# Ledger of designs, part 29: VH-VL binders against Thymidylate kinase (dtmk-1)

Target 1, 218 residues: Thymidylate kinase (dtmk-1), of Caenorhabditis elegans (q22018)
Amino acid sequence: MATDQKRGLLIVFEGLDRSGKSTQAKRLVESINKKSTESGDASSSPSAVLQAFPDRSSSIGKLIDQYLRKEIDMDEHALHLLFSADRFSKNQMIRDNIAKGIDVICDRYCYSGVAYSLAKGLPEQWVRSSDVGLPKPDAVLFFDVSPEVAAQRGGFGEERLETATIQQKVAAVMPTLRDDAYWKTVNADGDLDSVEKNVFRIYENLDREKPFESLEKI
Below, E stands for the ipSAE of ESMFold2; O stands for the ipSAE of OpenDDE; V2 stands for 0.75 times the mean of E and O plus 0.25 times the DockQ between their complexes.

## First folded at step 12 (VH-VL; framework fv_benmelstobart)

Design v3 (from r2 with heavy chain V50T; at its last look DockQ between E and O 0.93; V2 from the best seeds 0.74)
Fold by ESMFold2, look of step 12:
Structure v3 (fold): chain C 218 residues (1-218), chain A 120 residues (1-120), chain B 107 residues (1-107)
Amino acid sequence: as target 1 above (218 residues)
Amino acid sequence: QITLKESGPTLVKPTQTLTLTCTVSGFSLSSYGVNWIRQPPGKALEWLGTIYSGGSTDYNAAFMSRLTITKDNSKNQVVLTMNNMDPVDTATYYCARKGYYGWGDYFDYWGQGTLVTVSS
Amino acid sequence: DIQMTQSPSSLSASVGDRVTITCKASQDIYDYVAWYQQKPGKAPKLLIYDASNLETGVPDRFSGSGYGTDFTFTISSLQPEDIATYFCQQHDNYPWTFGQGTKLEIK
């Protein structure tokens, strides 16, 4: 960062469970950090970091985790706000890393929060408003996977939001959140290595010269 | 079926403002961006601009001072407004849908086009 | 602006022939090239995006390849219905720009 003054990129990975998005987010972070060591321009800090949402290790995230593991019940409005609060608890970390030239790769973001709450029937205007003010992604990589390929990668998990019924409802809602000015759809039916190459090409082509902004609407 | 259809005047006088409407069906303007592209007689295609599904726009710098693209999602309409028309603006005007996968704008469905002639 | 230079400008071939058309970009555009078919008086039809990805419903005699600056479009066995002008388009950066076209005729 001190050498070139270019800002970091905020890149968000979204997609249904079993879409491969989490694996690809991890691979992108590893590829960026590997390339920086090979180029010799790296400082002692990493060139990219991974941030999963929810952060199950935080105090907010531990409560969300208990809900997801079926240890507690919670009002759906309260849950929505806790997911949003979890994201805002990382607001400054994201902005600080971007300012230092460190890329932030998010595994899920506000689009997941909005999609799940809309799938549950919560009021649309209310649901869309809570995350306004978060950092705006430079790109949202949406992992589009066919149901048959997703099923081949294994069954759904045991957590409260991982059922096939909820995933189907979320799949119907996600397209309504798309803004193809900065959402990039990734065909996730290919093997992991081919998808990884496509992801990296999109990453390399993103423009670091555009202003870093906050979300004004979702 | 995915369709786009351009409508509006086919004859415009120099200095007048052109307004073309693209009416879409089979997809939502809240999910897909729409581009305007023109083809002057016997010449290569020229990209004019894009309105994205979220409502933001990008314009070709050569035209941006006189070009506005707007939309109404509820009416399935995208509107091109181009001021100060000149005979060199005579072309077939197309609207086209932005492709779904990957990077940048490529155009997976096109309207039939409408020839706009600019003359006295 | 990224300039797309296409060759040849016209081409005559017989049914069953292999036809090859090339585009050269003025700078590295990865594989972000689309190819279109435009029949006289009609709108362009997308055949290929990302240099080599066939659009759904496009016959497999059409193919594309290339990376960086040099791109190739091929019809493996020319059919009578393939009479058209073919052109490339880069989708790497604004403004999106098009090649001049190759008019394909049947001998």
Scores: ipSAE 0.794, ipTM 0.901, lowest interface PAE 0.8, mean pLDDT 90
Fold by OpenDDE, look of step 12:
Structure v3 (fold): chain C 218 residues (1-218), chain A 120 residues (1-120), chain B 107 residues (1-107)
Amino acid sequence: as target 1 above (218 residues)
Amino acid sequence: QITLKESGPTLVKPTQTLTLTCTVSGFSLSSYGVNWIRQPPGKALEWLGTIYSGGSTDYNAAFMSRLTITKDNSKNQVVLTMNNMDPVDTATYYCARKGYYGWGDYFDYWGQGTLVTVSS
Amino acid sequence: DIQMTQSPSSLSASVGDRVTITCKASQDIYDYVAWYQQKPGKAPKLLIYDASNLETGVPDRFSGSGYGTDFTFTISSLQPEDIATYFCQQHDNYPWTFGQGTKLEIK
């Protein structure tokens, strides 16, 4: 009996630093889980888990974190591969949750990895190949924030990749990765609640009946 | 400046295939989807289909069996092919860019449209 | 398919008047409604998306509101150049569908 159970959704939040994506990703997860709890029917309401990339708590993520904090230096190729490895380390988790009908919300995904590496001048073909085979998102929520608004948000410049030059380059690369079939651009200049509402509406419109696929290309 | 321009035959015989080309400028097809929409004379607009930036397509179910949309990013061209044309398909055909923000397809830039008449 | 029922089909108003057009969706489509202006012999022009977001370059006399099934398009002060047919469109679900249009004339 084909268990009529709808699969979970893979939703990825992407955007530049200080775009507010992390906050909104968390809010989405909380909102989903809150509704699930209130419905009393765990079978009818989805739950969600949050996965940030890199996972700075993991062994791989810790190495990445050290690099980002300027504690260690690393070859850019190695760094790229570590980011990919970090994502792949969660491959089974993502797939398992999706199969169970649990939504997986990702704070950053392969697109950030590719964008940053390209911005640094790594070979395009190589950079775009390392994440092939990862779960394909049902939606990429790209947080588009104006430089003016981003600048008002504190904490910029603390990490290695938080430079104006790098951010500008990444901003220029990101659009080249866009597939507007599943990329949804969110105006991130608005207040938190407004943005949250937009995110949630997008979430509610996603189709759980579509086949869950793997990335064939980035 | 963002522009879209439809080109192709303005007269098609019944049962023949219509081929229209949308040439875009001011933006990349690798970044924006393009939709085809038609409007019969004096009637409402009707969405036909879309080709997204990544190359995937969606069609109106009413036309799926006879409609194909393709593109060449390097040429900045989107092509609509519709088979088995009928006089009822007489309309102004538009290509339009998919809006950038939010959910779904709204159309922020339009071509001028091309009137296609299906007649024997 | 989602039906968009637009009202009225035609409207005549004077310069300076407030003009209101409504669109009703056959189902809840959140705020995913766009409004277009189409002048005679021209392509539609996007005015509003997401029910209330004014497109860049569009005069602020144009506005939209609504959520769910009922949507409103408003011209606060009608100008001679506003003579056109206006269309609503839902961008919630495939297939994208349009209202039947409202022909606006100036008295």
Scores: ipSAE 0.564, ipTM 0.859, lowest interface PAE 0.9, mean pLDDT 93
ESMFold2 (binder alone), look of step 12: mean pLDDT 92; pTM 0.933

Design v4 (from r2 with heavy chain D58N; at its last look DockQ between E and O 0.79; V2 from the best seeds 0.80)
Fold by ESMFold2, look of step 12:
Parts: sequence; structure tokens; C-alpha cells
Structure v4 (fold): chain C 218 residues (1-218), chain A 120 residues (1-120), chain B 107 residues (1-107)
Amino acid sequence: as target 1 above (218 residues)
Amino acid sequence: QITLKESGPTLVKPTQTLTLTCTVSGFSLSSYGVNWIRQPPGKALEWLGVIYSGGSTNYNAAFMSRLTITKDNSKNQVVLTMNNMDPVDTATYYCARKGYYGWGDYFDYWGQGTLVTVSS
Amino acid sequence: DIQMTQSPSSLSASVGDRVTITCKASQDIYDYVAWYQQKPGKAPKLLIYDASNLETGVPDRFSGSGYGTDFTFTISSLQPEDIATYFCQQHDNYPWTFGQGTKLEIK
């Protein structure tokens, strides 16, 4: 049974705030599961699941949430490690779903964690090392949006990491994390529907025959 | 301004090893992959291989036994090594940058190319 | 390997004419086709990727369309500087492959 099915895909959505990535991640999961239902699969198991990072509902995530809402302070090294711990707390869930043929769509991943900590000036080698060993994405869809379009789409940011200064520094750092062997840049300035079609086309074309791997570097 | 420039020998004898260097400017090799493509005189373009920004490579199976692509990000250099050259390998060799958007490799900036003649 | 069959192999047209070149892929490649212009003695220049997306700085008279296996490249009003060989290239799967080219001449 298990050998009859192809493995699931790990697909990571990255981008600056108000890039449309969260909306597109939700739409992709919905599209995958809708097509599975239409094919007559009566199983209770979904064909794709959405995993946002940080998971603000977990014990680790609640602490991160308090920091982001300015309710507490903490050392920036401790915060970096909490974000990393939050991702590792889902490590086995991700691997189990992939093995069962279930796609995992992540809204943010280690690239966000690294980019924000580098933007804050934390030591580069230390920052890049903590997420080594996480599941390697089959693709990172990086949503590239102009500042003008991003501003039009969103409300203002009230959380600690949503300032224009932090976002500018993150935008400057993010290119250093890119590996265009598996990062796919999505032009997010267009219509949400046209972006959705492009995202789904990329999804359909990903290779399920390649071995599922762990990250050796960030 | 984004530029790529191929350099190396223009005449190689059969069985010898060709080494070409692609020097890039205006972009970082840590952010963009670089492909090697050749064009035999009067014939179609032929993809040889790629080195991606993260350092992984992929080679056209027709050449992979003879090809190595390496890079040095700090020197802005990508190096093609092709062993056991044959007169049929006579071609203009290009390096080209992988496009930024979308799926797969298309080539948004090309070097001027260097003609390599393989002859006794 | 994905074969790209390009037609015609050569084409002669007058300034101001509409020029059409086609490529057919040996399998479904979605819209993952790029088009290049190569002038004599020069490297190819990217004009279009994803079948219809015009590269920055490329004149509006160039356009492309298609999905699946059949792709079309059009010059809406031929200019003297458009004398070149034009190539399609699929960017769907390894190895990346090119059409044999269409040599465009002015009558």
C-alpha cells in the first residue's frame, strides 16, 4: 500500500509581509484537497496540510506570540532558538505526512528565522546553523512583491517584527539565502488569481521521485 | 550592469582538456546559478550543465562523463572543465545566468562567447 | 529528452510585415518556453520566458503565446534591426533543449 503511492512534497512559502504568500499557501492547500475529493477519494485524510511557522497555538509558539505582540522581552539569541525549536517541534509530523503521500505546505520556514536574526545583527554562522537537519523543501516559493503593491494590500503592522526598518533589512538579507536549484521566485505583483495559477503549475511539475532529504546548510 | 565573460584557450588539440572561466559582474554567484551552453558552427545551441547558487550541479547526460563545473563565489568565477576534447566539440562556448522568475532554467544574460577550435 | 521542433527554418519578410514562428514540443511543457534572438556573430538575447512574458527592455512588437505543446512567436511589425536567427527553448525539464532556429531575412 505504502509502496503504491508517491511521497508527499514539502513546499515552503516565503516572502515579506503582505506579499500575498499566506493567501496563496491557503489557496494551494484548498486546491489540492478539492481535486482529491473530486477524484472520489473518500478517505478522511487530506492530500495536503498547511503548517504556519511560528505555530502560535503551541507552548513554544505562545511564548513567541507574546514577544511579537510586545507583551514580553527576551534576548535575541533566545528568540532565534525558540523559532528554531518551534520548527523542529513539527519535524516528525512533516516527515510522517511526506511518507504517507500527504503534501505539507509551510507558511514561512527556517529562511524567515535566519533572515530576521541576520537583520538584527546576530552572528551569521551561529544563526545559519540552528536549523540544519530540518526536512529539505522540494521547493521554496519566494513571493517577490514591490513595496507599492505590498502597501496597498495590507493594513499597518503593529507587531514587533513588522516595521519598515526590519522589513527593509530582511529584504536585503534574503537574497543571500537563495538556492535557485529549488527556490522558485514568484512575481506577486499580479492578480491573486493569476499568481494562484502559476503557483499550482509549479506544484504540479515538482518531482516526487527525488529522495526526500534533510537540510545540510542554510 | 550585469555581465558575463568567457575566457580560456581558443585552440585545443584532440584528447586534451578544455578549461574555460566565466567571470561575472553585477550580480552574485551566491544568488544566481550559471549555465554553460555551446553552439557548434551553424548548428543549434546545446546545453552542457549548470551550477546553482547553492553549489549543486546538473549535467547533460551526453557530456556528464567529461564535464565538471565549479565556482568560487568570492572571485566571481565559474569554471567549466571538459576532458578528452574531440574535433566535434568545436563550438562557441557561452556562460549564461539563470533567470530570476518562475520554473526551470532560461537564460536572461549571456556572455559574448568564446570560439574553441579542436584540431591537430 | 524534450524535442523542440521549430518552423520555418528560414523566413524572408518585408519591413512592416507581421512575422510568425512556431515551436512544437514533443510533450506537454505547460508554458515553459523561452524565445531568443541571435544576431550574426553575437550571443543569444532573451526576449520571452514562460511563453508570453516579455523580458525587461524588449520592444513591444515582440510577443509570444501557447500552452502545452504548440507555441508561437510574433513580431507585429518587422524592423530592419530584427534581422537575426530566433530560437525557442523549453525550460520544463532537464536537459534544457533548443529549437534549431529560424533565420529571418529582409526581402
Scores: ipSAE 0.828, ipTM 0.915, lowest interface PAE 0.6, mean pLDDT 91
Fold by OpenDDE, look of step 13:
Structure v4 (fold): chain C 218 residues (1-218), chain A 120 residues (1-120), chain B 107 residues (1-107)
Amino acid sequence: as target 1 above (218 residues)
Amino acid sequence: QITLKESGPTLVKPTQTLTLTCTVSGFSLSSYGVNWIRQPPGKALEWLGVIYSGGSTNYNAAFMSRLTITKDNSKNQVVLTMNNMDPVDTATYYCARKGYYGWGDYFDYWGQGTLVTVSS
Amino acid sequence: DIQMTQSPSSLSASVGDRVTITCKASQDIYDYVAWYQQKPGKAPKLLIYDASNLETGVPDRFSGSGYGTDFTFTISSLQPEDIATYFCQQHDNYPWTFGQGTKLEIK
């Protein structure tokens, strides 16, 4: 009797640079895995994996990384497609993990890719089409941080896309991509622990019995 | 300024269909979901359904068989259609915007509401 | 469906009094509770979401607390303009449900 094993969840962290999304994504994964270990029943407790996009360790991700580090130049269309390709390269991994009941936590996903490309002035229909067919997230945790708080966080400006102008444009575009059926906006101005608790509550409320779907549109 | 406004008939005969339109301003329907909530006179609020920014809908199971919510983003309009109206459906009907932060639907902006009376 | 049991149904207090309204959920809903103020003939107004977050523009005499099943709404110093019916609402799970309301009057 195929024990109706609940599927894993696909959770995507999105937000501007320095929103704290990466830190919180990591903490969520750690928290999930810690609980799994403590329960002693690996079959009953979910485990999680972290996937960052771009995957800078992959062949495609390395090219993207070179661009971001200003080591190479690239046509904006090519760059967009590389980001999409990077995500698609993990398509099977995501689906396999979900099927095994393993949660996949993504640091950035297709929404960042689309937002940045739109902010750069690429054609909207074209930009929104490239990621169609990717796994649909069960939740998008959008980290909304005030510019004032973001500016206080160090390390801004080292990469090509870490400019005030680009960030402002992306900030304006990102809300246009929102589907508030599965987007959850997190106030990222709060302290780290409060935000973590909020993220975890959202995680716990997600429905694992819903069908796992693919993106039909962005 | 964010506004929602309900419009439609205020009198409906039993078994007829109610159609209400919510016109919004100050925000885009492509970014925010809109809920329908009703309140019978002197009674508590009752959630009917929602259409989210992406176009997906969710309905209260009590009304699912006779309730449809649609929208036109370009017109900034959300439409509620409810079939087979009964006098028990007499209520003030509100459209309300989904709150921006956190989990679930709470309602941060409301229309003024429109009283719909079902009477022969 | 999640039931929200609100108490009391009605309350009379004097200007300056501390007013407390409670809402009990039929199950654990974390802190996913909103509170509304509804004046006669008007639409409800959001005061609090996530049990304790004050909505923008709402006076700080309004507050909320609670986690799990028991929630409290408080007016620290009742003002004449606070005459209204107050509702709790859970935003944890479909369908969204409201308390039966508390009618607040001033003596």
Scores: ipSAE 0.828, ipTM 0.919, lowest interface PAE 0.6, mean pLDDT 94
ESMFold2 (binder alone), look of step 12: mean pLDDT 94; pTM 0.952
OpenDDE, look of step 12: ipSAE 0.802; ipTM 0.912
ESMFold2, look of step 13: ipSAE 0.780; ipTM 0.902
ESMFold2 (binder alone), look of step 13: mean pLDDT 94; pTM 0.951

Design v5 (from r2 with light chain D92N; at its last look DockQ between E and O 0.94; V2 from the best seeds 0.85)
Fold by ESMFold2, look of step 13:
Structure v5 (fold): chain C 218 residues (1-218), chain A 120 residues (1-120), chain B 107 residues (1-107)
Amino acid sequence: as target 1 above (218 residues)
Amino acid sequence: QITLKESGPTLVKPTQTLTLTCTVSGFSLSSYGVNWIRQPPGKALEWLGVIYSGGSTDYNAAFMSRLTITKDNSKNQVVLTMNNMDPVDTATYYCARKGYYGWGDYFDYWGQGTLVTVSS
Amino acid sequence: DIQMTQSPSSLSASVGDRVTITCKASQDIYDYVAWYQQKPGKAPKLLIYDASNLETGVPDRFSGSGYGTDFTFTISSLQPEDIATYFCQQHNNYPWTFGQGTKLEIK
C-alpha cells in the first residue's frame, strides 16, 4: 500500500539577492549527500538534489534568462506567468523525488516570484493565485540579511531584477508572504560556517512523518 | 511598541465556554503567530495552542477536544475558545507572540495576562 | 512530552553574586531552550532563545549555554532589579513545555 521508507523533504531557500542563500543551499545538499556516503548507505541515487528557480537551462528558463540579461522585453504579466510555468515544469520531478526519499532543496520558489511581481505593482490577488497547487515546502528557510550587507557582496545590480530599488521593494513585500508555521528565519549576517551549522540543525529536526501537501494559498 | 492584551470574563461557571480575545498592536498577525499559554495558581506554565501567521493551528493534545483558536487579521484579534470549563482550569491566561528567528515556538512578547476563575 | 526539570526551586543571593540555574530536558533538544524572567505581578519576559542568544535589549550580565539535555542560565553579577522567578522552556517539539521555575531572592 505504501513504502516503508521515509519520504524526502522539500526545503525552500528564500532571501534577497546576495543573502548567501545559494551558497547555503549548495552546502546543505553537499552535507546531506556526504553524510549518506559516510554512513555506508550505498545508493544509485543521491540523498538530496538542488533545484534552482528559474531553471535557466530549460526552454522556459532560457526565455526568462534573456529577459533578466536585458536581451528582450516582455509584458510583466507574461513574465510572471512564465516564472510560474517554470516552477510547475518541475512539479512532477519534485513529487517523484520526495516519494523516493530524496530531499529537494530549492534555491528560490514561488515566494520570490510573488514578491517580485507585487513589488512591480501587479494586482495582488492575480499574482498570488498562479502558484497555488505547487508542492508545499516542509520548510522555507528565509535568509534575513541587511540590504547593506547584501549590496557589499558584489555582482549586485547587473541583471534586471538585482537593483537596490527592486530589492528594497521586495524586502517590504516579503513579510506579507511569511507563514511562520513552516517559514524559519535564518540570521544571515553571520559568517558562512555558523549559518551553515544553523541550517543543518533545522534540516535535521524537520518532520518526515507529516503528509506531503500542495499549496492552497500563497 | 509591540503589545498584546487579553480581554474577556474573569469568572466562568463550570461547564460554560470561555472566550478570550487577544488584541495586538505594533505587529501584523499576517506576519507572526500568536500562542496561548496559561498558568494555574502555584503551577508551571502550560502551552495551549498556536495560530500561525498563515492561519493554521496546532493545539496541545491534552486540550485539543475543547480548544479552538481563531483570528481576524484586520481587527488585530486572536480569539481563544475553550469549552466545558472546570475549576481546575482556573489560571492566568496569556497570549504571546512567536519569536522571529530559528526553530520552534518561543515567545518574545507576552500580554499582561488575565486571571480566569472557574467556580459556581 | 519533553519534560524540563529545573533546579534549584528557589535560591537567595547577594547583589554582585554570580547566579546559576540549570534545566535538564528528558530528551535531546539540541539548543532549543528559551529562558524567561517573570517579576512579581508582571508577565514573563524573554531573555534568551536557542540556549545562548540574548534577546534585544537584555543586559549582558545574562547568559545561557548548553546543548542536548543540560542547560545553564547565568547572571554574572546579580542586581537588585533581578528579583524574579526564572523559567526555562523547550522549543524543540510540541507541546512546548516549561520548567517549574526558580524563585530568586536578594538576601
Scores: ipSAE 0.826, ipTM 0.916, lowest interface PAE 0.5, mean pLDDT 90
Fold by OpenDDE, look of step 12:
Structure v5 (fold): chain C 218 residues (1-218), chain A 120 residues (1-120), chain B 107 residues (1-107)
Amino acid sequence: as target 1 above (218 residues)
Amino acid sequence: QITLKESGPTLVKPTQTLTLTCTVSGFSLSSYGVNWIRQPPGKALEWLGVIYSGGSTDYNAAFMSRLTITKDNSKNQVVLTMNNMDPVDTATYYCARKGYYGWGDYFDYWGQGTLVTVSS
Amino acid sequence: DIQMTQSPSSLSASVGDRVTITCKASQDIYDYVAWYQQKPGKAPKLLIYDASNLETGVPDRFSGSGYGTDFTFTISSLQPEDIATYFCQQHNNYPWTFGQGTKLEIK
């Protein structure tokens, strides 16, 4: 009896630093789980898990973290591959959760990895190939924040990649990765609650009956 | 400046295939989806289908069996092919760009439209 | 398919008047409604998306509101150049569907 159980959704939050994506990703997860708890029927309401990339708690993520904190230097190719490895290390987890009907919410994904590497001048074909085979998101929520608003948000410049130059380059690259079939651009200049509501509406409109696929290209 | 322009035959015989080309400027087809919408004379607008920036397509179920949308990003062209045309398909055909923000397709830029008459 | 029922079908008003057009969706579509202006012999022009977001370059006399099934388009002060047919469109579910239009004339 084909268990009529709807699969989970893979939702990816992407955007520049300080776009508010991390906060909203967390809020979405909390909202989903709250509703699940309130419904009393775990079978009828989805739950969600949050996965940030890089996973700075993992062995791979720790190396990445050291680089980002300027504690170590690393070849850019190696760094790119570490980011990819970090994502692939969660490949099975993502797939398993999706199969169980659990939504996986990702704070950053392969698009950030590709965008940053391209911004740094790494070969395009090579950069776009390393993440092929990862789970394909049901939606990419791209947080579009104005530079003015982003600048008002504290903490910029603490990490290696938090420079104006790098961010500008990444901003220029990101649109080239866009597939507007599943990319949803969120105006991130608004207040937290307004943005949250928008994110949730998008989430509610996603189709759980579509086949879960792997990325064939980036 | 963002522009879309429809081109193709303005007269089609019944049972023949309509081929329209939408040429875009001011933006990349690799970044924006393009929709086809038609409007019979004096009637409401009807959405036909879309080709998204990544190349995937969605069609109105009413036309799925006879409608195909393709594109060439390098040429900035989107092509609509509709088979088995009937006089009822007489309409102004528009190509329109998918809006940038939010959910679903709304249309922020339109071509001027091309009137296609299906007649023997 | 989601039906968008637009009202009225036609409207005549004077310059300076407040004009209101409504659109009712056959199901809940959140705030995913767009409004277009179509002048005779021209393509539609986007005025509003997401029920209330004014498109860039559109005069602020145009506005929209609504959530769920009932949506309203408003011209706060009608201008001569506003003579057109206006359409609502839902962008919640495939296929995208339009209202039947409201023809606006000036007295």
Scores: ipSAE 0.822, ipTM 0.917, lowest interface PAE 0.6, mean pLDDT 94
ESMFold2, look of step 12: ipSAE 0.808; ipTM 0.908
ESMFold2 (binder alone), look of step 12: mean pLDDT 92; pTM 0.933
ESMFold2 (binder alone), look of step 13: mean pLDDT 92; pTM 0.930
OpenDDE, look of step 13: ipSAE 0.810; ipTM 0.913

